# VHH binders against Uncharacterized protein AF_0307: the designs that were tried, part 17

Target 1, 238 residues: Uncharacterized protein AF_0307, of Archaeoglobus fulgidus (o29937)
Amino acid sequence: GSAVDYILEKNFGDRFVKKEFKLWPYYENIKEVIKWIENESDAVAFSSHTARLFDSTLLERRGIKIIPIIFVRHPIIRIHSAYHYERKQVDIFRPGPVIARNTDFKGYVEIRLAIPRQEFNVSNFHVFRLADMLHGEKNMKPLEKALIALKRLPFIGLVEEFEKSMTKLEETVREYFPEFKASVIRTNVQFSPDMPLEERLKIIKNEVGKDFYKKLMEINEEDMVLWEKVVDMYKEGF
Key: E = the ipSAE of ESMFold2; O = the ipSAE of OpenDDE; V2 = 0.75 times the mean of E and O plus 0.25 times the DockQ between their complexes.

## First folded at step 8 (VHH; framework vhh_enristomig)

Design q5 (from m5 with L98M; at its last look DockQ between E and O 0.61; V2 from the best seeds 0.62)
Fold by OpenDDE, look of step 8:
Structure q5 (fold): chain B 238 residues (1-238), chain A 121 residues (1-121)
Amino acid sequence: as target 1 above (238 residues)
Amino acid sequence: EVQLLESGGGEVQPGGSLRLSCAASGFTFSNYAISWYRQAPGKQREWVSVISSGGSTYYAESVKGRFTISRDNAKNTLYLQMSSLRAEDTAVYYCAKMSYTRGSKTWYDYWGQGTLVTVKP
């Protein structure tokens, strides 16, 4: 998130903004997001933790082209990063940050699972977020929706292949912004950038224990399927 | 087999206090977060509080500052200390353990039979 924001800020300056929306319900969120986009005259890029994905044709019919920038990462790393990110939000009193500041990583996940769900950040988060694009398909499973969304998206980033993702991002964005540059080195405050994924996972596994790690994987099985699909895309030269 | 047994319910006056217990068996109690739920007559079951395996606690806004969740791992027992009780706290109280099955794509709670708390003059 921060790396992408930096890239956008560097390229667009004041024309890049951060904007948050009411997350639930879905129809209210996208209504607000679309309205904001339609009425925004200065910004050309924005980042949001709460803007939900929708069918871009809704805006295209009105002559607005949108390029969603979404990154997928290994679910365990995603959750771990989310925990650390929320812990740093010291003045935010939403449930996530409050829980994160007062728990270790295991406790954070346990409590987030136990309370009524308003977010899916600890279980199949990417699948649910991508599935929003096909929100109208009521009889389709979330993973099926997500996979279709994946095919429809003009860009999908893979955190574990950050440099390749940046290249792909440039190719995608330069169609509209020829001078766009995404040559930024990703920094990770939790792990060395050179640390292999397997090593990172091992560290986390040791932190939470093998049983809880297994639980984390089990509750993220659909995200794993999605992640593996994106991994394969990049291996095949996406 | 996972078993949860709530106790300590009863009738109490507004402003009063009550302590609920939940005896757990059939799993390693100290390794799991445990929650309290309640269901008032004619209403949906609502989450009340949770305590993590590490002892971290979190509460619903409706009970924050009045209820205290705790656990004794040596006794495999969960507690809910209720104070400043109100009429709206009247409900059957349940302790619950989150569970999941690999590949099921669903999760559920193990529940006890519940204990009735009635707050009235």
Scores: ipSAE 0.569, ipTM 0.841, lowest interface PAE 0.8, mean pLDDT 90
Fold by ESMFold2, look of step 8:
Structure q5 (fold): chain B 238 residues (1-238), chain A 121 residues (1-121)
Amino acid sequence: as target 1 above (238 residues)
Amino acid sequence: EVQLLESGGGEVQPGGSLRLSCAASGFTFSNYAISWYRQAPGKQREWVSVISSGGSTYYAESVKGRFTISRDNAKNTLYLQMSSLRAEDTAVYYCAKMSYTRGSKTWYDYWGQGTLVTVKP
């Protein structure tokens, strides 16, 4: 989230730009994102919650190299954090914030699953977003696309290993911007240990009840596979 | 066996009201979110409204302010109170039980047979 935007802002200043897009349909989203990147001729860093991933060769043929900065997070933690973030959006009338303000966490998940084109927000979010790299591969399952995308990406972050992720981000970006510093995040905030992942999951399980928690895990099974793969990559020191 | 039985449909004048019911059996009704969908002749099914297991509601923009979804867990019954009906509300109305284990094709594992609502031109 906001930590990566902070790093980009501190390193690139007014050459860092943000924009949001309609997620659907996919090809209109990509068209607008490519147009944005090409039209912002003075910018080098781009941030969006709603820009969808695409095959980088679309821009490489135009002489533009793209380094996607993508993080994954434990899927249950991500959904719970998104719920709490969205309920603070009091003057926003998009479905997510409206739903979040008007229900508890369990209800948030249930309602978003019920609404067409909202379910990916609470079910296999990372697989959905990564699979976009191979959107045109219509005979391939989303998880397969996401795992291929994972292997092709020059960088993938893991929120649970944030320090290691920042070191890897520096290595990746410094190929093109040698003075890039991810360490600026440490000088801006007081760094405190977070609650262990398993304890956070226990709190969520208690909040929604064991039966619903089991269902929540089931609808995020593919994201769990993806997340565990990234966890293993970070244990191996790629 | 999961069963969903809609009732309460009929013919109504523009501006009129109807109350639809969906009787549920074969599962623990109070544990699930339930939706109303509708399908007009020659059209795809359209999501109308949902009520969560905890009673929170959300509506499609086309019916917001005119329709009210509710549930009675003691009677295992879902309701849709429809008001200010318009010609475009003419459709077969279905209730649908959510499934949290279904993948990319649907998040609903059981559907009723539907009840017809006709709003006179």
Scores: ipSAE 0.690, ipTM 0.885, lowest interface PAE 1.0, mean pLDDT 87
ESMFold2 (binder alone), look of step 8: mean pLDDT 84; pTM 0.837

Design q6 (from m5 with N31Y; at its last look DockQ between E and O 0.76; V2 from the best seeds 0.00; counts 0 for: pae E 2.2 > 2, grease 24.7 > 24.2, SAP .69 > .668)
Fold by ESMFold2, look of step 8:
Structure q6 (fold): chain B 238 residues (1-238), chain A 121 residues (1-121)
Amino acid sequence: as target 1 above (238 residues)
Amino acid sequence: EVQLLESGGGEVQPGGSLRLSCAASGFTFSYYAISWYRQAPGKQREWVSVISSGGSTYYAESVKGRFTISRDNAKNTLYLQMSSLRAEDTAVYYCAKLSYTRGSKTWYDYWGQGTLVTVKP
């Protein structure tokens, strides 16, 4: 996010570039992302909300080492934070901000679930995005793909452990950028980042009611598996 | 058991109006968002509109400003008011309820049988 973009800009200045892409279809997306990386001859850091993950060997065959910087977050917290962030945007063209400004949180989730290609924003988001690494594997379920991607990634961040994640990022890139220094910044959010997770979840549960909260957990059960795996990795100090 | 029964289709002239209804049973209607879809001859089904359990609405770009979705929770009925109809609106219209299948971890909709709307050339 915003904190990572700030860190990249501070370290790389004009060699940090940003671009957005059409998410669909998958193969056109990654074609454009690869072209972007190849054509930005002076750049070393790339940020996009809409670049989809792919098998890094596609660029390594061309002599380009890729270190994806990807974070996971408790899925319910992620969705709630996205709703509140988007409802404050003045954008009139993108679906997310438009939907968020015209409904409460429960309605935001319901509407996105009903629209084709919008459900991933509120259901198993991280699994959807990580599974893209193995997009061509038709015999594999999304969670299986995401767990394999997790093992292959040189870095995975955990928003709940942001400072540890930044330390891990510095270690991961040290071989290539020995002067790289991560700094921690806090974005302004609807809830305090330091509020205990259980308390934040209780607030959300009270906001939407028990029945809807149960549904919200159910439609994110694969993301819960993924998130708990990453939490365990950070407890073990990998 | 979930049942969705569409009605209100018919033939209209260009620029005309129709009101579609969807009678719902077998689930707590007020708890769910409900959508309209349509399928033109020889084409894939496409999403048209959705209304949340709280009454918030969202529309496909092709119908925005011409169609209005609404619901009556007391009657378990979904409506689609269609105005300024054009030939390209000719389709079978379906209401749909989104469900999550826990065992297969997939999404699918419950569908009605549909109601035909024909906008004459």
Scores: ipSAE 0.485, ipTM 0.805, lowest interface PAE 2.2, mean pLDDT 86
Fold by OpenDDE, look of step 8:
Structure q6 (fold): chain B 238 residues (1-238), chain A 121 residues (1-121)
Amino acid sequence: as target 1 above (238 residues)
Amino acid sequence: EVQLLESGGGEVQPGGSLRLSCAASGFTFSYYAISWYRQAPGKQREWVSVISSGGSTYYAESVKGRFTISRDNAKNTLYLQMSSLRAEDTAVYYCAKLSYTRGSKTWYDYWGQGTLVTVKP
């Protein structure tokens, strides 16, 4: 997230903004997001942790083109990174940061699972967020929604293939912004940029133990399916 | 089979204290976070507190500073020490263990039968 924000800031300057919204309920969120997009004509890019995905045709019908920039990563790495990120947040009013600052990674996951489930940040989060695009499909499974959303998105990034993702992002955005440049070195806060994924996972496995690691994988099984799909896309030259 | 059995409920005056217990069996107690929930008459069940396997605790805003969750792994028992009780704390209190099915988005909790806490003069 931070690397992408940096890229956007470098390209758009003060026309890049960070904006957060009320996360729930879904329809109120997207209503607010759409309204904001329609009225903030000076901004050309924004970053948000709370803006939920929706059918882009809603904006296109109004003459607004929007390019969602979404990255997926291995779900265990995602959760681990989220934990560390939230530990550094100064917002003490949100449960996530409060929990993160007061527990280890294992405890963080356990507590997040145990409290009322509004955000699925520790379980199939990517599937959950992508599925929002097809929120109106009430009889469709979340993973199925996510996979359809994946096909409809103009761009999908893979953190484990960051450089290739940047190339793809640049190609996608340059259609509308010819001077757009995405040649920024990724900064990894928790791991060396050169550390293989397997080594990172091993570290986390050692940190939480074999049994809990298994649990992490189990509760993120759908995200693994999605992740593997994106991995395959990039292997095939996406 | 997972079993949870709450006890310690009763009638108490406002400002009073009460300690609830939850006896757990059928799973490795020390490996799991355990929560307290409550349900007041005519209201939805609400989350109250959780304690992680490692002993980290988190509380609902409504009980923060008044309730203390703890556990004894040797006894497979969860506790809720309630102090400064209010009328609005009147409810059936449940201990719960979160569970999930692999490959499914179905989440379910194991619940006890609950114990009634009544706060009134």
Scores: ipSAE 0.495, ipTM 0.803, lowest interface PAE 1.0, mean pLDDT 89
ESMFold2 (binder alone), look of step 8: mean pLDDT 84; pTM 0.841

## First folded at step 9 (VHH)

Design r1 (from q3 with N31D; framework vhh_enristomig; at its last look DockQ between E and O 0.80; V2 from the best seeds 0.77)
Fold by ESMFold2, look of step 9:
Structure r1 (fold): chain B 238 residues (1-238), chain A 121 residues (1-121)
Amino acid sequence: as target 1 above (238 residues)
Amino acid sequence: EVQLLESGGGEVQPGGSLRLSCAASGFTFSDYAISWYRQAPGKQREWVSVISSGGSTYYAESVKGRFTISRDNAKNTLYLQMSSLRAEDTAVYYCAKLSYTRGSKPWYDYWGQGTLVTVKP
């Protein structure tokens, strides 16, 4: 999010560009994203909340190397943080901010889950986004696609290990940008920087109640599998 | 056994109003978000509105400002007040209980039988 955008802006200045796209349908999204990348010939860093992932070979054949900067985060923490971030937005047209400002966290989850094409915001978000790399594989399950994408990506970040993630990103791009410098930005949104993950989850569980928390975990089961895999990768060296 | 029973459908002129009801039983109604969906002939089912367990609401753009979803937890009943009705609102209207079951898609595990709303040309 904003932390990564800040780092990219500091390193690349006017060569860092941002744009948003219609998320649906998938193939129109990626056509517009590819067009954007090709047309911004002076830019080297691209940020979007709505650009969907695709197989980078589509651009590599055209001489453009793509290094996706993708982060995963504990799924319950991600949803809770998204809720609090969106409550601060003044937007009156986008569903996220409107819903977040007008309900508590439990209601935010309930409403977004209920709306077609909104449920991925509160259910298996990372699996949904990573599976896009293999979008054309219609017979493959979303989690399977996401795990394959994880193996193919040149970089994957873990928000819980942000400093290590930035070091890995620097190493990943060093061949192309030897002066790239990552910096750690801490944001004390909702929870303190030193609060253990278990304590943060307990606060959320108390907020929504144990029965709803169990349901929230169930609809994010695939994201838990993905997240645990990335956690293990960061423990084993990367 | 979960049951959802819609009622209140009928024929109405353009610009008219109707109030749909959905009587719920077999679950703790106040614990769940409930949605209205509709299906026009030959079309796929589309989401209309949702009300959270806490009473917060959200609407599809096509009905925003014209429809009001509400609930009465003491009567285990969901309502849809429809105003300024148009020909394109003609559909069978369903209420649906939100599901959290693994692998559910859509995220609703029970649906009513539906009630027909016809807006005459």
Scores: ipSAE 0.699, ipTM 0.890, lowest interface PAE 0.9, mean pLDDT 87
Fold by OpenDDE, look of step 9:
Structure r1 (fold): chain B 238 residues (1-238), chain A 121 residues (1-121)
Amino acid sequence: as target 1 above (238 residues)
Amino acid sequence: EVQLLESGGGEVQPGGSLRLSCAASGFTFSDYAISWYRQAPGKQREWVSVISSGGSTYYAESVKGRFTISRDNAKNTLYLQMSSLRAEDTAVYYCAKLSYTRGSKPWYDYWGQGTLVTVKP
């Protein structure tokens, strides 16, 4: 999120850029992202909400090394944060920001679910994003793909363990960027940085009601599996 | 049993207006978002508009500024006010109830039978 972008900007300055792409169709997105990377001579890092993951070996064959920086967080917190973030995007006319500006959190989730061929940010978003790495595997379930992708990624961050994640990130990029330093700045506008996860979830549960909260958990059950896996990884000293 | 019944379809000239209704029963209407879809002959079903349980609305670009989705929770009825109708708006229009089914899309569990709208001179 914004904290990671800040770190990247701090380290790379003008060589860090924000870039968005057309989400659909998948193959067009990947082509566009690859093309952009190949032709971008000045940027060494970029942040994107729309760039899909792909097999990094495609670029490696062309002499380009890429290190994906992906963070996972509790799905409910992810969705809630996404809503608030998009709500602040006043000049953006993508569906997400438009919807977020014109509805409450519950309505935001409902409308995002209702519209076809949109970003799946309200349901198993992390699983789908990671599964893109194995897009060619048509007979494999998304969660299975995501778990395989997780094993193949050089780095995975956990928002709830942000400091540890930053340490891991430094270690991961050290070979290529020895001077890379991740200073931890929490930019959470919704919750105190010291607020426990359980308390945050309780606040959101109270906001949307117990019934809708249950629905949110149900439609994000695969993301919960993925999230728990990453939590365990960090507990085990990943 | 959940039921959705569309009505209000008919023939109208280009530039004309038409109001569709969707009568809902068998569930707590006020707790669910509901969408309008349409399907033209030989084409795939197309999403048109949605209204959240709280009354927030969103529209496809093709109908934005011309169509208005609304709901009356007291009557368990969904509406679609159509104005400035065009030939390309000719289709069977469906209402669809949003679902929160565990696992996978699609997020709709019930559909109406549809009502035909024909826009021609």
Scores: ipSAE 0.829, ipTM 0.949, lowest interface PAE 0.5, mean pLDDT 91
ESMFold2 (binder alone), look of step 9: mean pLDDT 85; pTM 0.848

Design r2 (from q3 with S30D; framework vhh_enristomig; at its last look DockQ between E and O 0.81; V2 from the best seeds 0.75)
Fold by OpenDDE, look of step 9:
Structure r2 (fold): chain B 238 residues (1-238), chain A 121 residues (1-121)
Amino acid sequence: as target 1 above (238 residues)
Amino acid sequence: EVQLLESGGGEVQPGGSLRLSCAASGFTFDNYAISWYRQAPGKQREWVSVISSGGSTYYAESVKGRFTISRDNAKNTLYLQMSSLRAEDTAVYYCAKLSYTRGSKPWYDYWGQGTLVTVKP
């Protein structure tokens, strides 16, 4: 999110780059991302909404070490935040921003569900993104893939435990960037930084209605499993 | 029982216009988004347009500016106004009801039988 980008920019300055890629097809995305990483000698960090996860060993074999920085959060909050973020992207003509600018939150979710071969940001998005790491496993379920990927990742952030996540991030990158400091800045434009998760969810529930809220939870059931796993990890001192 | 019935298909010349209808029954029409799809001979079915329950619309690039999706909730009817028709628009057109059920795509639980649109001189 924006907070992480801020931290990266603060630490790396011009060597932090925002880069987007074509999402589909998967293999083309991976090729493009890898190629970009290989050829960008000046960038040490980059942020992307479209870069897919892949087996990092592909780059390690070529002498490139990468540290994915991934955050999970409650799926309803994720979708709601994504909607508001995309609404502010006035000069971007990708489907997400276009849809977000022209509809309310409920309509945004409906339209995103209806369009084929698009990013699944409104349904189990975290699970699908993590599952990309095990794309070659054709007989494995996405949630299973995601959980395996979760174990293999050097870092996983939890938005609801952002401060702890930043500490973990510093520890994770310390070997390579010993001076890396993560200052905690809450940039949530929709909710007070101190607002409890339950209150945020209540507001959204009231916005979309109880029936549609239930549907949102249903279509994000796997993301809830993943989210709860990460919550438990942090409770246990991850 | 949920039913979707397309109508309005036919033969039209290039540059012409045609209006398709999809009559819906068996569910609360105004609570669901509905899409138009089309399938040309020997090709895969492709998404054309969607209208949300609240009336927001989105279009495939191939039809943007030429097609208009709309709905009349009082009549439980979905429409597709087609203009500036091209030969490549020749296809069977389907309406599809969006579902919100758990699982993998496709996110549609009901389809119509389709209506044929032929664009030729």
Scores: ipSAE 0.799, ipTM 0.935, lowest interface PAE 0.5, mean pLDDT 91
Fold by ESMFold2, look of step 9:
Structure r2 (fold): chain B 238 residues (1-238), chain A 121 residues (1-121)
Amino acid sequence: as target 1 above (238 residues)
Amino acid sequence: EVQLLESGGGEVQPGGSLRLSCAASGFTFDNYAISWYRQAPGKQREWVSVISSGGSTYYAESVKGRFTISRDNAKNTLYLQMSSLRAEDTAVYYCAKLSYTRGSKPWYDYWGQGTLVTVKP
């Protein structure tokens, strides 16, 4: 996210790099991501919206420790936020912004779900992202892969518990970078939500209507399972 | 009982035009996005275009500027106006109702039987 990019930039400066990749096919994506990490020998922090998750053992055998920084968010809120963000990108001609500028939120979901290889943007996005860790497991369902990945990750953030997530991020990263400060984000109120989750969901439900909201929940059932597990982890402490 | 029935296919010369129709029944047509797909002999089905429940449209790159998707909610009918037709457009064309159930891959739960469009060499 934008908040994580800000934290990384403030802590690492010119040792923080960004790049985007073709999302498909999977194996070409990770090949290019690994090359990027290796070629940026002076960098320590990497951000990409399109880099896919992989088994980090390959890089760890080469002496490179990987700490994936991944956040989950209520799936309906994430989709709605993505829609409004993309609508603002008036000179961008990628499918997301083009679709977002030319339809309402309901239409955005409908069109992205309809286009091959666009559906993950509106259906089980977090499960899609996390399941990539176990991409080669042919007999395993995506949610099962994502839940295993969740247990293996050194860090998982929860947007709804942002302050607790920042504390956990600091603990995780400071094992390797003792001066790391996630608290720098507190100086920018733009990254903090102004409205309770339940109220935001009610607004979205009213916006699209009860019938469509039910359908939206159904196509995100796996993400709901994943999200609720992370919510429970944050309530119980980990 | 959901039904989708395509019509309007036929033979046409390169550069010609055709209008395909898809008559829908058994569901509230106005509430759903509907797509056109096509399948050439020996090939996999290829997505062509979608129209949202609110009337917004999107097209595959191969047909942009040549094809226009539309809907008439009063008649429960989806249309595809095809122009500047090329040999590569030869295919059976299907309409498909958008699926909202995660296990419905492809992302559509109902398909028509198709209508054949042949663009003469």
Scores: ipSAE 0.661, ipTM 0.878, lowest interface PAE 1.1, mean pLDDT 86
ESMFold2 (binder alone), look of step 9: mean pLDDT 84; pTM 0.841

Design r3 (from q3 with Y58W; framework vhh_enristomig; at its last look DockQ between E and O 0.80; V2 from the best seeds 0.74)
Fold by ESMFold2, look of step 9:
Structure r3 (fold): chain B 238 residues (1-238), chain A 121 residues (1-121)
Amino acid sequence: as target 1 above (238 residues)
Amino acid sequence: EVQLLESGGGEVQPGGSLRLSCAASGFTFSNYAISWYRQAPGKQREWVSVISSGGSTWYAESVKGRFTISRDNAKNTLYLQMSSLRAEDTAVYYCAKLSYTRGSKPWYDYWGQGTLVTVKP
């Protein structure tokens, strides 16, 4: 998220770097990500929308400790927010923004689901990204991989509990960066920051209709399981 | 029962044109995105184009500018207008209804029988 990028830039300045990569194939992606981390000798914070997750022991053998900063959010809200964000990128010619500018939300989902290797943008996005930690496990289902990754990660944020997430993030990095201060800037202007989740979902359901909303939930069933587990973790005060 | 029936295939010279049709029945056609796929001999099925329920379109890079997908909701029919045809366009062409179940990649659960397009060398 842009809020996390802002926080990292505020805390680390010129030691915060950003880069984007080709998502496919997986092993070429992580090769380039690792190369980037190693070559940015002065940087301590790295942000990318397209870097795929990998087993951090790959870099620990090279003397580099990695603390991934990953957030989850309600999958329907995430997709809807992504649509509206991409729609506003008027001078961007990658498929996402182009599709978003030329469709309504239902059409955006339909087209991205139909295009090979683009369905993860609208179907089980978080499971897809977290499962990459165990990419080489042939006999393990994606949700199982994601749940194992969730247990191994030193930090997982929940957008719906952003203030609690920021407190947890400060605690997680305190050993290495005792002066780190998380600061919340709300950048999602589609919905009021105080609007209940259920009302946000009702608006989306009315926008696409009941039948399509049900289908949208079905193709995000694994993300719902993952999200509910993180919600429960934040209720229990882990 | 969902049915998709392709027609309009045939033999053409390089640079020629064909229009494929896909007659749909057994579902509310106007509510669904529909794609064209193709399968050349010895190759895997390849996505060609999609039209959304609202009429928006997207194309594979290999066919952009040469193929046009369209739909006629009153006739429950999907079309693919192909022009500037090349030898590499030779394939069986299928229409496919978007499925919202996880079980079928690329998320389609109903396919037509196919119609053969042959572009002469």
Scores: ipSAE 0.646, ipTM 0.870, lowest interface PAE 1.2, mean pLDDT 86
Fold by OpenDDE, look of step 9:
Structure r3 (fold): chain B 238 residues (1-238), chain A 121 residues (1-121)
Amino acid sequence: as target 1 above (238 residues)
Amino acid sequence: EVQLLESGGGEVQPGGSLRLSCAASGFTFSNYAISWYRQAPGKQREWVSVISSGGSTWYAESVKGRFTISRDNAKNTLYLQMSSLRAEDTAVYYCAKLSYTRGSKPWYDYWGQGTLVTVKP
């Protein structure tokens, strides 16, 4: 999110880059991302909404160490935030931003579900993204892949525990970036930083109605499992 | 029982216009987004357009500017107004209801029987 990008920019300045890639097909995305990483000697950090996760050993074999920075959050909050973020992307003409600019939140979700290969952002997005790390496992369920990927990742952030996540991030990158400091800046434009999760969810529920809210939860059931797992990790002192 | 019945298909010359209808029953029509799909001979089914429950519309690039999707909730009917028709628009056109349920990928639980549109001189 924007807060993480701010932290990265603060630490790395011009060596932090925002980069987007062609999302489909998977193998082309991975090829492009890897190629970009290999050829960008000046960048030490980059942020992307479209870069897919892959087996980091592919780059390690080539002498490149990467540390993925991934955050999970409650799926309803994720989707709602994504909608508002995309609405502000006025110069971007990808389907997501264009849909967001031309619909309300409910319509945004419905249309994205309807269009082939656009539903991933509104349905089990985190599970889908993490599962990419085990793309070669054809007989494994996405949630199972995601949980395995979760165990393999050096870092996983929880938006609802952002401060703890930043501490964990500093610890994770310390070996490579000993001066890395993560300042906690809450940049949520939709909700007060101090607003409890339950209150945020209630606001969204009131916005879309109880029936549609239930549908949103239903189509994000796997993300809820993943989210709860990460919540438990942080409760246990991750 | 949920039913979707397409009609309005036929033969038309290039540059012509045609209006398709999809009559819906067995569910609360106004609560669901509905899409048009088409399938040309020997090709895979292709998404054409969607209209949300709130009336927001979206189109495939291939039909944008030529096709208009609309709905009449009072009549439980979906429409597709087609203009400037081309030979490549020749296909069986289907309406499809979104399901919003887990495991329903693709996110459609009901389809119509389809109506044939043929664009030829």
Scores: ipSAE 0.802, ipTM 0.936, lowest interface PAE 0.5, mean pLDDT 91
ESMFold2 (binder alone), look of step 9: mean pLDDT 85; pTM 0.847

